# Miniprotein binders against a7ua95r516to809, part 62

Target 1, 294 residues: a7ua95r516to809
Amino acid sequence: ASLSLLSISDLVPDLQFIFFWMSNAIEILYFIQQKSPAYMQTIELMDDKAGSKESLLSATISANEEAMTILEEVIMYTFQQCVYYITKTLYVVLPGLLDCNPFGTEPSSEQCRRAAGVCVCAVCVMPEAVRRVVSVFQTTSDLLQQYQVHSEIQSQMFAYLFFFTNVSLFNQLIDKGPARGWFQRSRVLQIQASVKILLDWAKGAGHNHLAQKFFAKFCSTVTILASPPQQLSQMSWKALCAEHPSLKPVQLHRILTQYQLMAELGPLPIWQPSSEDEAYIYRTVDLLESFENH

## First folded at step 17 (miniprotein)

Design fm2
Fold by OpenDDE base, fold request of step 18:
Structure fm2 (fold): chain B 294 residues (1-294), chain A 83 residues (1-83)
Amino acid sequence: as target 1 above (294 residues)
Amino acid sequence: DPKEKVEAMLRAAERLLEEARKALEEGDFERAIKEAEKAIWKIMRAMYEAEEHGTDPEVDLKLYEIQEKAEQILERAEEELKK
């Protein structure tokens, strides 16, 4: 299937298989970790008939260590595969979020596809582009819960998915935003509202802290761009740096430069970088976020 | 009139903000969050309508101020629920 046609629903069977093995490997690892001390103690309490106790203990330790190592590798591998498939699906649907107008949609009387009834849930009122993104996260959540994956692994997965989403949206906005008109304030307000729907979903799903943390850079960018010119033009570079610490100086400078162009503002001395930051605003290598630094 | 619509939305957001503030003062943090979130959504829509129709810059600033106050109430109420 072309990447453009890949839906999260098409990946569910494969993801189910991976989550099944991940969950089982975690359960077995946890079992070994909990029972290993008791087994060792049991061996230690055995009568040392013919010097076999030390060899049995050593063999048991070695076997447990090897088993735990293999299980950890299986968990890491399955985690990586899940992330790969889910992020691939996100990559396809995320651009639609930047073009979404959450204000222009008449509440599509289209019945919630899941409930035969009038579903007044926030998901049913979501714009299609937002709903597609939320569906990826919701499907992931449902699978993690279905297979009773350990809460720490669930948290790590959502952390990475939010990280990936933030990096993807941020990089797309910075790189393509000027050409796509995404820096127009009306478009920024649409983007802000679309992301807020996603964040509200994450809050309802119990991931509020993770979502706020990992979306901070994109949210800061959108907040600056959504600000009235009268307000933003009164904010100094130093104040903006302090209010938006998730943004690197080069990123903030780029955002402000694009804002100035779109708002048709003259040069604003108040937005000039500090002498300390002046060297950093030219580090174009730091402009876009990396997917590798998680 | 688009201008009248935005002004009506502004007044609605101000009422929601006041309810959120009152709820926060009463220690009803759940209600404060709910009303603050409603205010924020109302403001976001009002700001969008204002931009699309070229409304008064003073109205836009008022919308921004209400949003900021609503976000502050939201943050404070969420912090109090974590304690």
Scores: ipSAE 0.748, ipTM 0.922, lowest interface PAE 0.6, mean pLDDT 90
Fold by OpenDDE base, last read:
Structure fm2 (fold): chain B 294 residues (1-294), chain A 83 residues (1-83)
Amino acid sequence: as target 1 above (294 residues)
Amino acid sequence: DPKEKVEAMLRAAERLLEEARKALEEGDFERAIKEAEKAIWKIMRAMYEAEEHGTDPEVDLKLYEIQEKAEQILERAEEELKK
């Protein structure tokens, strides 16, 4: 099947299988960890000849260590498979988020249904493109809850998915933004609103801190690009660096350069990098984010 | 008139901001968050409409200032709910 047509719903059966095994492996691992000390104490209290008891203890330790090692491998493998499948679906739907107009629909009279996991604010009916992205995250959340996956593993999964989403969106915006017109302020405002719907979902799902942390670069980029020219032109390079610490100097410089071109602003001395940052603004290798740094 | 629409949205956002501020002062942090978020969404739509129909720089700056104030209220209210 063409990857372009694969929805998260098509992967649910496979994901269910993987989540089932992941959850079971975690539960068994936890059981072994909790029971192992009691078993060792029971063996130690046995009235048996020293040599028999020692051999049984050694064999039990070795068997538990082997079982725990295998279970950890199963957990890691199943986690990686889940992330792989989910990120493939995200890869397909994320570009649609950058082209989405959340303002094109009449404001629904419906109150923000945060309780339903979908932030339908009265101001924006969630566009289909945003819905597709939110559906991937919601389906992931629902599956994790359905299979009662340990909270730490849930947090790690969402951390990676938010990281992946931020890197994907940031890189697409920086690379394709000028050619696609995504640096036009009207388009930036659409992007900002679309991402806000996703962040509102993440907040409603209990992942607000993770979302804020991992979306920081993309949000900072969009915030700068959404700023009025009269306001942004008064901000110094140092002030912008301080306000947007998630951006590398080369990234901030690129954003400001593209903003200047889009807004038809002349050279702004106030946006000149500091002498300390001047060497870093030419590090084009650091411009795009890497998927490997997680 | 698109300009009148944006101005009406600006006034609506100012009212929502005031409700958010009042709720924050009263210690109703949940209401403060709710009203601040409504203000932010109203501003975002107003900024978009202003950009689509021609931006008045003074109106655009006012929209931005209201957004910033609403975000500050939101952040403060969220911090207080974590305590």
Scores: ipSAE 0.745, ipTM 0.921, lowest interface PAE 0.6, mean pLDDT 89
Fold by OpenDDE base, last read:
Structure fm2 (fold): chain B 294 residues (1-294), chain A 83 residues (1-83)
Amino acid sequence: as target 1 above (294 residues)
Amino acid sequence: DPKEKVEAMLRAAERLLEEARKALEEGDFERAIKEAEKAIWKIMRAMYEAEEHGTDPEVDLKLYEIQEKAEQILERAEEELKK
């Protein structure tokens, strides 16, 4: 009940607090890492009055190591908390992306003139369901920038969020798709377009490589399901495996089986798994993606 | 007629694809990207309308071929802008 009302905007105050501490801890950690060698050298150059230099050096090393360990724990904890809250918000809004029809409104032919104040961009014409997903990512980006979080941590955050999004969407599509009608080609085309809007946003946000990498499995699934029957029926199992290397044999087999049922195609000998893959297509435990593989 | 609408969208996508190709050949990679993206969106909408209204399978294949060509132009233009 309570999760359905949680918008990313409602979490912003809590996230701001966490991002503040995360950013500060990172900054202090980098400061210690960069300045510690210079401080140690300074101590080493001091006059050795009765062994006081060695004790001061040892104490400084120990204090720096302890401080760095605590800071790393704070960074890890704050990162995990951010991910936890953001992924909860994503979990609520992601199903709406699969039910979205981006073709219901004519896209205004005007590209986003961000510069001209009339942004008719794909974002401004963005369906509400896609906008809600993009808003989670945009809010995350804005917070990371606001608190000047180190670029590596920003990249890790987006990598995880894209990973989570891909796993969530993929698992929902494979598990619920047949019952929800998401394997109907018209619905697949809607899903493809909705995900394209999200990927275009990620590209515009500077995360194109990460988005392409982590959405590969979901994109491959949607690409296969969106393919014309005449085209896909000419592709062998081996060709499909080569074109969609992100898909496990069991996943590809499931997708093709559902496609065959939806397209009312008879058995296609060319989609028969290779002798090497035949043992793997029955590994139903590998069908859904795990959230633990990150 | 839904079929006539899809065919009109196909012809519009072909024109956008040709503009994207021309821009790529001229070294105007930003324009090539812009026109290729327009072509892709036009095709995706045409494919959706074709599926909803039961169009000719030949039109569907042609839409798919244009999409692939537009995506190739887009990818190539994006690669050239990274250099």
Scores: ipSAE 0.748, ipTM 0.922, lowest interface PAE 0.6, mean pLDDT 90
Fold by ESMFold2, last read:
Structure fm2 (fold): chain B 294 residues (1-294), chain A 83 residues (1-83)
Amino acid sequence: as target 1 above (294 residues)
Amino acid sequence: DPKEKVEAMLRAAERLLEEARKALEEGDFERAIKEAEKAIWKIMRAMYEAEEHGTDPEVDLKLYEIQEKAEQILERAEEELKK
């Protein structure tokens, strides 16, 4: 069996099926929630002979609860299935962002090149690795709109996708970065630009708040690594913790260690953890992020 | 000369930042966003070019400052349009 690259387009038929049922289940659930009180009130106004009203009310409550329970289970299951398929695809394409050169892409058409002074056509200049990730996000957005999934569920979907992206990129940078040269400042500046393209997509898609919230750890990491040595060397450990609250002490310590090494700032540690944090900078169990959101 | 190219990018980014600041002050938030985005991209490319051809610390710090200011203008302009 040959190893195949995953593509979101290959999963679209399955996703269409899942989104169809999710959207319909949500619509029916809201309809029941909005209309159930009125129906129950009409039953309460009925003539009460031989306990028939009480029996009908009890049966109606039971049926209503069964229907809502089933619909809630369908919504949860379909949401989980969507997340499963989409993140499976993201997992395959996300590592490419760390090896990408976003500055080597030329505009694909003469019209795009001519418009560069006024606007830049993002599709025409988007690096392949970034385009693969954006394609997953864009296809997801298009399907959610096509099936008119409730906006709150769309937000929850993208909140999780951004969270997954953040964890995946952060963990790979921490784990593989030293061996792959990803802490070299030239590479970090390339990564920063690639992430900017993703953040611009999220902003244009109406998800800026979610992206800012759920990309925070990776963005903080890249911001620190991209900082000029003259600026970063003047910041205390306490100030860095305050500016980057998403980073755990062990994570901040690892990032600063790699920064100092690659910037050739000498062997003596520049940033000394506070007394409270000193016990935490060696907690290797806290170094990598969990994909579980608890 | 790569150093000349980076310096030209720096001057271009400074002009774009000033246009973004002016647009923000005038209440033209769409233009402020547009000019700030141009400045940010120019700065990111300039920092990469500077790093590839030997970093000048003064240029590096100035690019960083312009990036921070441009991002602040973006945030302010986007918040104003949200209203």
Scores: ipSAE 0.745, ipTM 0.920, lowest interface PAE 0.7, mean pLDDT 84
Fold by OpenDDE base, last read:
Structure fm2 (fold): chain B 294 residues (1-294), chain A 83 residues (1-83)
Amino acid sequence: as target 1 above (294 residues)
Amino acid sequence: DPKEKVEAMLRAAERLLEEARKALEEGDFERAIKEAEKAIWKIMRAMYEAEEHGTDPEVDLKLYEIQEKAEQILERAEEELKK
């Protein structure tokens, strides 16, 4: 199927199957981990011939270790498959978020897909492009809850999805931003507002800390680009590095260079990299974020 | 007038900021968060409208200052709710 036709709704049946097995494997693993000590103690308390008891204990330990290893592999595999399918859907919808104008859109009179009739829920009042992104996360949340997936695995999944989203949005903004006009302050303000809607959703969903952590780089980029020229032109390179520690020197330098071009600012000596950072601003390999660094 | 609209939005954000500050001082951290978030949203919209219509740079700076203050109140209130 062309990636353009892939919706999260189309993947729900496959995801349900994977989440079912993932949840069951986690539950069984947890059961083995919790019950194994008591089971071993029960074997140890048996009044049996020492050699039979020791062999049974050893065999039981080995069987539990093997079972736990297999279950961990199943959990990892199912987790990776879920992430793979969900990130494919994110990849399709994320570009629309960068072109979204949350200020110009009348609240879409579109009916909530979850409720019969006009819904005034936060998702229904969202711009369509933001709603599509939120729908992927919300569907993921709903599936995780439906199958009662362990909270730690839920947190890991959201951490990765936020990481992926941040990397994708950041790389698209840095790479395509100049050509798409996304460095224009009005467009930046639209992007900032669109991402804020997503972050507000994440806060409401109980993922505020994870969202803030993993969106830090994209948020820092947008914050700099949204800053008034009068304010940003007074900030030194060192001050900007300190305020935005998530940005590498090469990234900050690129952002400031593009800002300078768009704001029609002359050369600003105050934005000149420190002697320590000067070698790093030319490391173009570090400009874009890697999806493998998680 | 677009300029008058932005100024009205600025004044509305200042009122929301003051309500957020008052709520923070009263120890109503949930209300402080709510009013600060409203202020931030009002400012973000005002900044966009200001940019689209080419408003006074002084207004842009005032909007930024209100946003910064609202974010500070938000952060402080969120920190107090975690205690």
Scores: ipSAE 0.749, ipTM 0.923, lowest interface PAE 0.6, mean pLDDT 90

Design fm2
Fold by ESMFold2, fold request of step 18:
Structure fm2 (fold): chain B 294 residues (1-294), chain A 83 residues (1-83)
Amino acid sequence: as target 1 above (294 residues)
Amino acid sequence: DPKEKVEAMLRAAERLLEEARKALEEGDFERAIKEAEKAIWKIMRAMYEAEEHGTDPEVDLKLYEIQEKAEQILERAEEELKK
């Protein structure tokens, strides 16, 4: 049978190797940056016999520049490789979020106690599809901690993973949503809850700011689609653009069109695009998001 | 029946919201966050149940309003903890 390298557990050995070298390169770069000023200071304190002080200072600057350039390239390459492998795993598991039901049968107090030994008033069981995505994020977090990767690099990695997740979910919803029934409000409410679980994971992991920033487009989409018809029908095009600046005009127009169809709401004059935006609602090249990081 | 279930969820969410509001006023920001999150989850489930079994627009709007209030409490409490 065919083999898969897209499971996060199958990728851990490769990721461990890449994280190891990335973390080492970062620590060497940090050492050079930390020790270079002190070494330069000792050179400046030297007696300048035979003019060697200037030559040593110049050589030290050149060596530091060469080393930092090489290390920065290694860090960038290993970072890109980590992201590449991890996002291959995410690509496989993310579509399931749009099809799962996070509101399954709510356990009773007795049943919850027997199953877990703890009675909780919140959701006791995470849907399998959501758990698979969380597992990718959690495994990544665990590996970054295991290899003591610098916190700035950890933040950059999760920024990209959340960006990738946002693009993937948004594009799947826009592209496949009409055929899959994903614009029905009951389905949207399920999607909203599944996304909330991811956002809660990010908050608990210390990445709330990153998740808020990089999930904005998908979250805005779900927020609009989940809104009660009586609430949303009161909001003008301008108001929706102002509340949801992450959505391009063509995207907002598509979302409202799907909402109108599923809610059987009929055309609404206040959803007419502004004259400035009217040219942009037909830019279908801008409908789907690019996976390229900007 | 389903309508009674949704109304019970609504009343439970209102109680959780009031507990969150009191905690925020008392400066117990961690409890305010905890109770607001409970309210938000109860509301999301209630909205889903209401949609599945047909919803009175008045109930739908009330659920939406409670959700907005709980999220405002959550955001404010989290902002206060950041200080």
Scores: ipSAE 0.772, ipTM 0.931, lowest interface PAE 0.7, mean pLDDT 84
Fold by ESMFold2, fold request of step 18:
Structure fm2 (fold): chain B 294 residues (1-294), chain A 83 residues (1-83)
Amino acid sequence: as target 1 above (294 residues)
Amino acid sequence: DPKEKVEAMLRAAERLLEEARKALEEGDFERAIKEAEKAIWKIMRAMYEAEEHGTDPEVDLKLYEIQEKAEQILERAEEELKK
């Protein structure tokens, strides 16, 4: 039952309910905001009779403020509930990205091989692990469109989902990577390809800027780990920090340490931290990212 | 055979990169994007195959350089298309 409850398809009815109320609250809030100045103007133009104009104005201000406060609370609560349900399913499926092989899904057709000059048969079949993650993002996108949620709220929701994805993948890689063999370069190249499928989905869905911004730490990590030894060994610590500003010194140091182990590289003087960073490369409390944000 | 497979993939990626570069110069930004993406995917698979069957440092570095060039073309073409 627990596994069934974590599937995105099992959560759709609850998400539909929450999106419905969130969208309606947003629409009502914007309607009040658009109409409130006009109504206040109407009150100001009334003939004042026995002081009722001042009393009506005061009551109208109080009612508007109370209504907008309640609607803002509904929007915030429903947004948080959507994120809660979606990230619970996302948390379950994300680790699979680190273990799948996107290169083992070679398309093949006997007819296409025979008619190679007249047929295009390059069909990429996603690994199941990647498909599960894409399904969460696609289902979320479909629901947001179905309920016509304001585009700003849609952007905020995907910003958080990409942030959550980045933190989850980065922490899993750093924490479990040595034991799981995820720092082996063959695995890193597989991870890089799997992440590119997600980035391509985000681009096609109109969220490219958000994905590039919020996947930056994990993408930087994978980019470094995938780099040829001849290229990476020529880059100084300072150059790596400049190329990858999303990585904290302790994180970059850990990534380079794992790279040295897997590439069988000895200590490299060029990777010595700057004086400013040397105190920070051993701050284990800063190694993993927090799921909490502002 | 595995070495020849990777070399064939490298040659295919170089052809795709040249097609992307040509499309960019001609102002066909949609085709430049399409060909650059094909090159990137070919390179990523080639790097994986090279790693699985043994790394030739020269081939590995060449694949990396082509990947960087293809990504630059992709970025430029996407920027131009939004204009």
Scores: ipSAE 0.770, ipTM 0.931, lowest interface PAE 0.7, mean pLDDT 83
Fold by ESMFold2, fold request of step 18:
Structure fm2 (fold): chain B 294 residues (1-294), chain A 83 residues (1-83)
Amino acid sequence: as target 1 above (294 residues)
Amino acid sequence: DPKEKVEAMLRAAERLLEEARKALEEGDFERAIKEAEKAIWKIMRAMYEAEEHGTDPEVDLKLYEIQEKAEQILERAEEELKK
């Protein structure tokens, strides 16, 4: 039954309802924040007959704090519900990015020339698997704008969606990559191109900084795997750690092991972990990422 | 001929990189971004074609180097345009 809810289009009515209430709660919270100081000052300027001024100030502070707490809880709950529905759809479509061929359709020269600067060449080069992921992001963006959700909440939403995307893709690659042939360099080059389409969407949508931050682990992985053997074999363990700080020692070790196998590369002394990291390359509990915030 | 195809893509990417570099020097940051993106896509496709059909390691390294340079131009142009 859960698989029958694979399309973001099917979720739009529920998302519209949730976005509506989230947006309303944010507007009311903003109103209270803007008017509360002025109201409190008005009370402080009141003629203090019979000592009622102190009681009124105390009651007003308490009522405002209670109202703001309730509104914050509503905002958090509605945000979590949106994320839940969107990521359920996203989880189903993301693995296809690892199997698609973004080089299979040649861009139209005329369409690509007209659109290349804005990265709307998606029509010319976007495989179906990538289109499905972009559709989830774009539909989310359209709904957030339609209901005029505050820009900070929109940023938090996409920060989480990009985080989720990164964890899902990284875990799928590490877990299923050997059996699926996803560590073969030609496949990695296809994955790199597919991810670039997503990064370009994020840039065009005004979320480049979030994408750079939250895709870092997966992007580092793909960058290493795509590197020519002649280049990567010149980089020491220490240099790789410094260039890719998002990767834990066990993760870097696993990535280099898979690279070595696929490139039929002999043992490389310069890839030996530092003595500092040696204890950590066997911590398989740290290999896969958690969808839980760190 | 796959080898000739990859070599043609490499030459095209070098031309695009030079055009991006020239645009950056002239302060035409929008054009620098556009040409750098074209170069990056040409390079990514060329690397894939080279990997699929087997290639000389020197060609593979050259494609990698052009990719790195194109990305640096892109980053530099985007920073300047933001000003």
Scores: ipSAE 0.770, ipTM 0.931, lowest interface PAE 0.6, mean pLDDT 84
Fold by OpenDDE base, fold request of step 18:
Structure fm2 (fold): chain B 294 residues (1-294), chain A 83 residues (1-83)
Amino acid sequence: as target 1 above (294 residues)
Amino acid sequence: DPKEKVEAMLRAAERLLEEARKALEEGDFERAIKEAEKAIWKIMRAMYEAEEHGTDPEVDLKLYEIQEKAEQILERAEEELKK
């Protein structure tokens, strides 16, 4: 109940606080790493009054090492907290993406398609469900930029968020898809279009490579399910495995089985798993993706 | 007629695909990307309309072929812009 009311906007004050400390800790760590050698050299150039120089050098080294360790812990902790809050918000809004129909409203001809990445302008009538997901990512991007977080940390943040999104969408589709009618081709086409809007945003935000990499499994699933029966029925198991290497054999087998049921196709010998994969199609533990292996 | 609408969308996507191909051949990779993306969006909408209204399976296959070709142009153009 309470989770359904959580918006990214409600978390902005807390996220701002966390990003502030994360950014400052990174800057201080970088400063210490760059200046420590110069401080050591300065101490080495001081008059060697018996024992005071070595003790000062040792104390300075120890203090710098302790400070760097604490700063690394702060960075790691703040990063994890950001991810926790953002993913909690994503968890709430992502199911709406699977039920979204992006084709229902004729896009007005005046849609400013140019700024497809950042221009959630009022003219880009993004479906509300997609807009909510994009808003989480955009708010994250804006905060990372506002606090001038190091580009590597930004990339790691988006990598994890795309990973989380892919796992969440994939698992929901596989688990709930049959009951929700998400394996119906018309529904799959809606899902494909909704995810394309998100991917177009990621491209416009400069995260195209990360998005393509981490959404590969969900995109492959949707691509198969969106395929015309006439086309997909001509593709062998081996061809499908080669075209969709992100899918495990058990996942591909489940997708094809559900496709067959929804398309009212009889048994297709061409979709029979290879002898090598036959043992793996029964590994139900590998059916859903884990959040732990990031 | 929904069928006529889908056929009109197919023809529009074919034109966009040809523009994308021409742009790729001319080395205008930014234009190739833009026109390919337009083609893909037009196809996706046409496929949805075709599925909802039960149009000719041959039209559905043609839509799929155009989508695949547009995606290939998009990928090639994006690869060339990274160089």
Scores: ipSAE 0.747, ipTM 0.922, lowest interface PAE 0.6, mean pLDDT 90
Fold by ESMFold2, look of step 17:
Structure fm2 (fold): chain B 294 residues (1-294), chain A 83 residues (1-83)
Amino acid sequence: as target 1 above (294 residues)
Amino acid sequence: DPKEKVEAMLRAAERLLEEARKALEEGDFERAIKEAEKAIWKIMRAMYEAEEHGTDPEVDLKLYEIQEKAEQILERAEEELKK
């Protein structure tokens, strides 16, 4: 189809420039916030000759406030530019996770398994589609560390990247899954394994808490779809809502409908929504997630 | 033989799960995590192979149960290691 085939490596020079200025702006803002009160105290202790002390204090206060405002705007702008470029590459590579087969070949050597700490070795057997997504996350992490970006800003960036990833995968699955055969259980099991690789990357990179929070909707979807029919058929609507609070009623209802079709199950009485939820299971405006809801 | 392959993976996963459980009881949380992760990956592969070659409900449920137990051990071991 007509998709951009940009790789993250093509964007590194531009990202280096943006991260450089973002990091510098953060450092200057930090300096102003920590050092400015001491400078003000120095002025306050000065002799008030010809009344210039109050004029200097006023001018200093105004300059500091203007500088902090400008620096905060620079930080916000550079953050948004980084997110824009990075999510542009994610948008291109994420759909491949829904079509790849992570079970094609087991890791080829003991060296590979020991090095990776997982059954699937990133060097030997990771599907190319998964590798492309991991590469975006890893390159982003490397750049943030290279430019010594404050850890809170790094966390905010990965929170948005994981949010974006979750929305993209969920919407693609819900919207295109029936036509693409993505609700077939063998495909769901493949998707589950591919997502596990991403979650393992996030854990190893120190972002497990963010991944657990922001992948919850997609992971819940895959967990339900991967469940054996004999187990899932015993769970009521209420139990499923409790186990998967990230899913809206219309979303859960749609997922169960696709599950019923693929498992050749008829409507199950225990999957009937609660009275409150019955009003919401047909609200198609709530079916897909907004990329702006972060 | 695909059926024998799945059954072998099931037995291997059960063995890995038992090793993870023993490590957790012994307080060796690093080993418990390692063995539980191996079990989880073996199970995911086994479930996929079972689905590809025809789902046997009994095997499917056994794999699911082992996966649940392995994930519980993993979570518990990681929680203990953070202390």
Scores: ipSAE 0.752, ipTM 0.924, lowest interface PAE 0.8, mean pLDDT 83

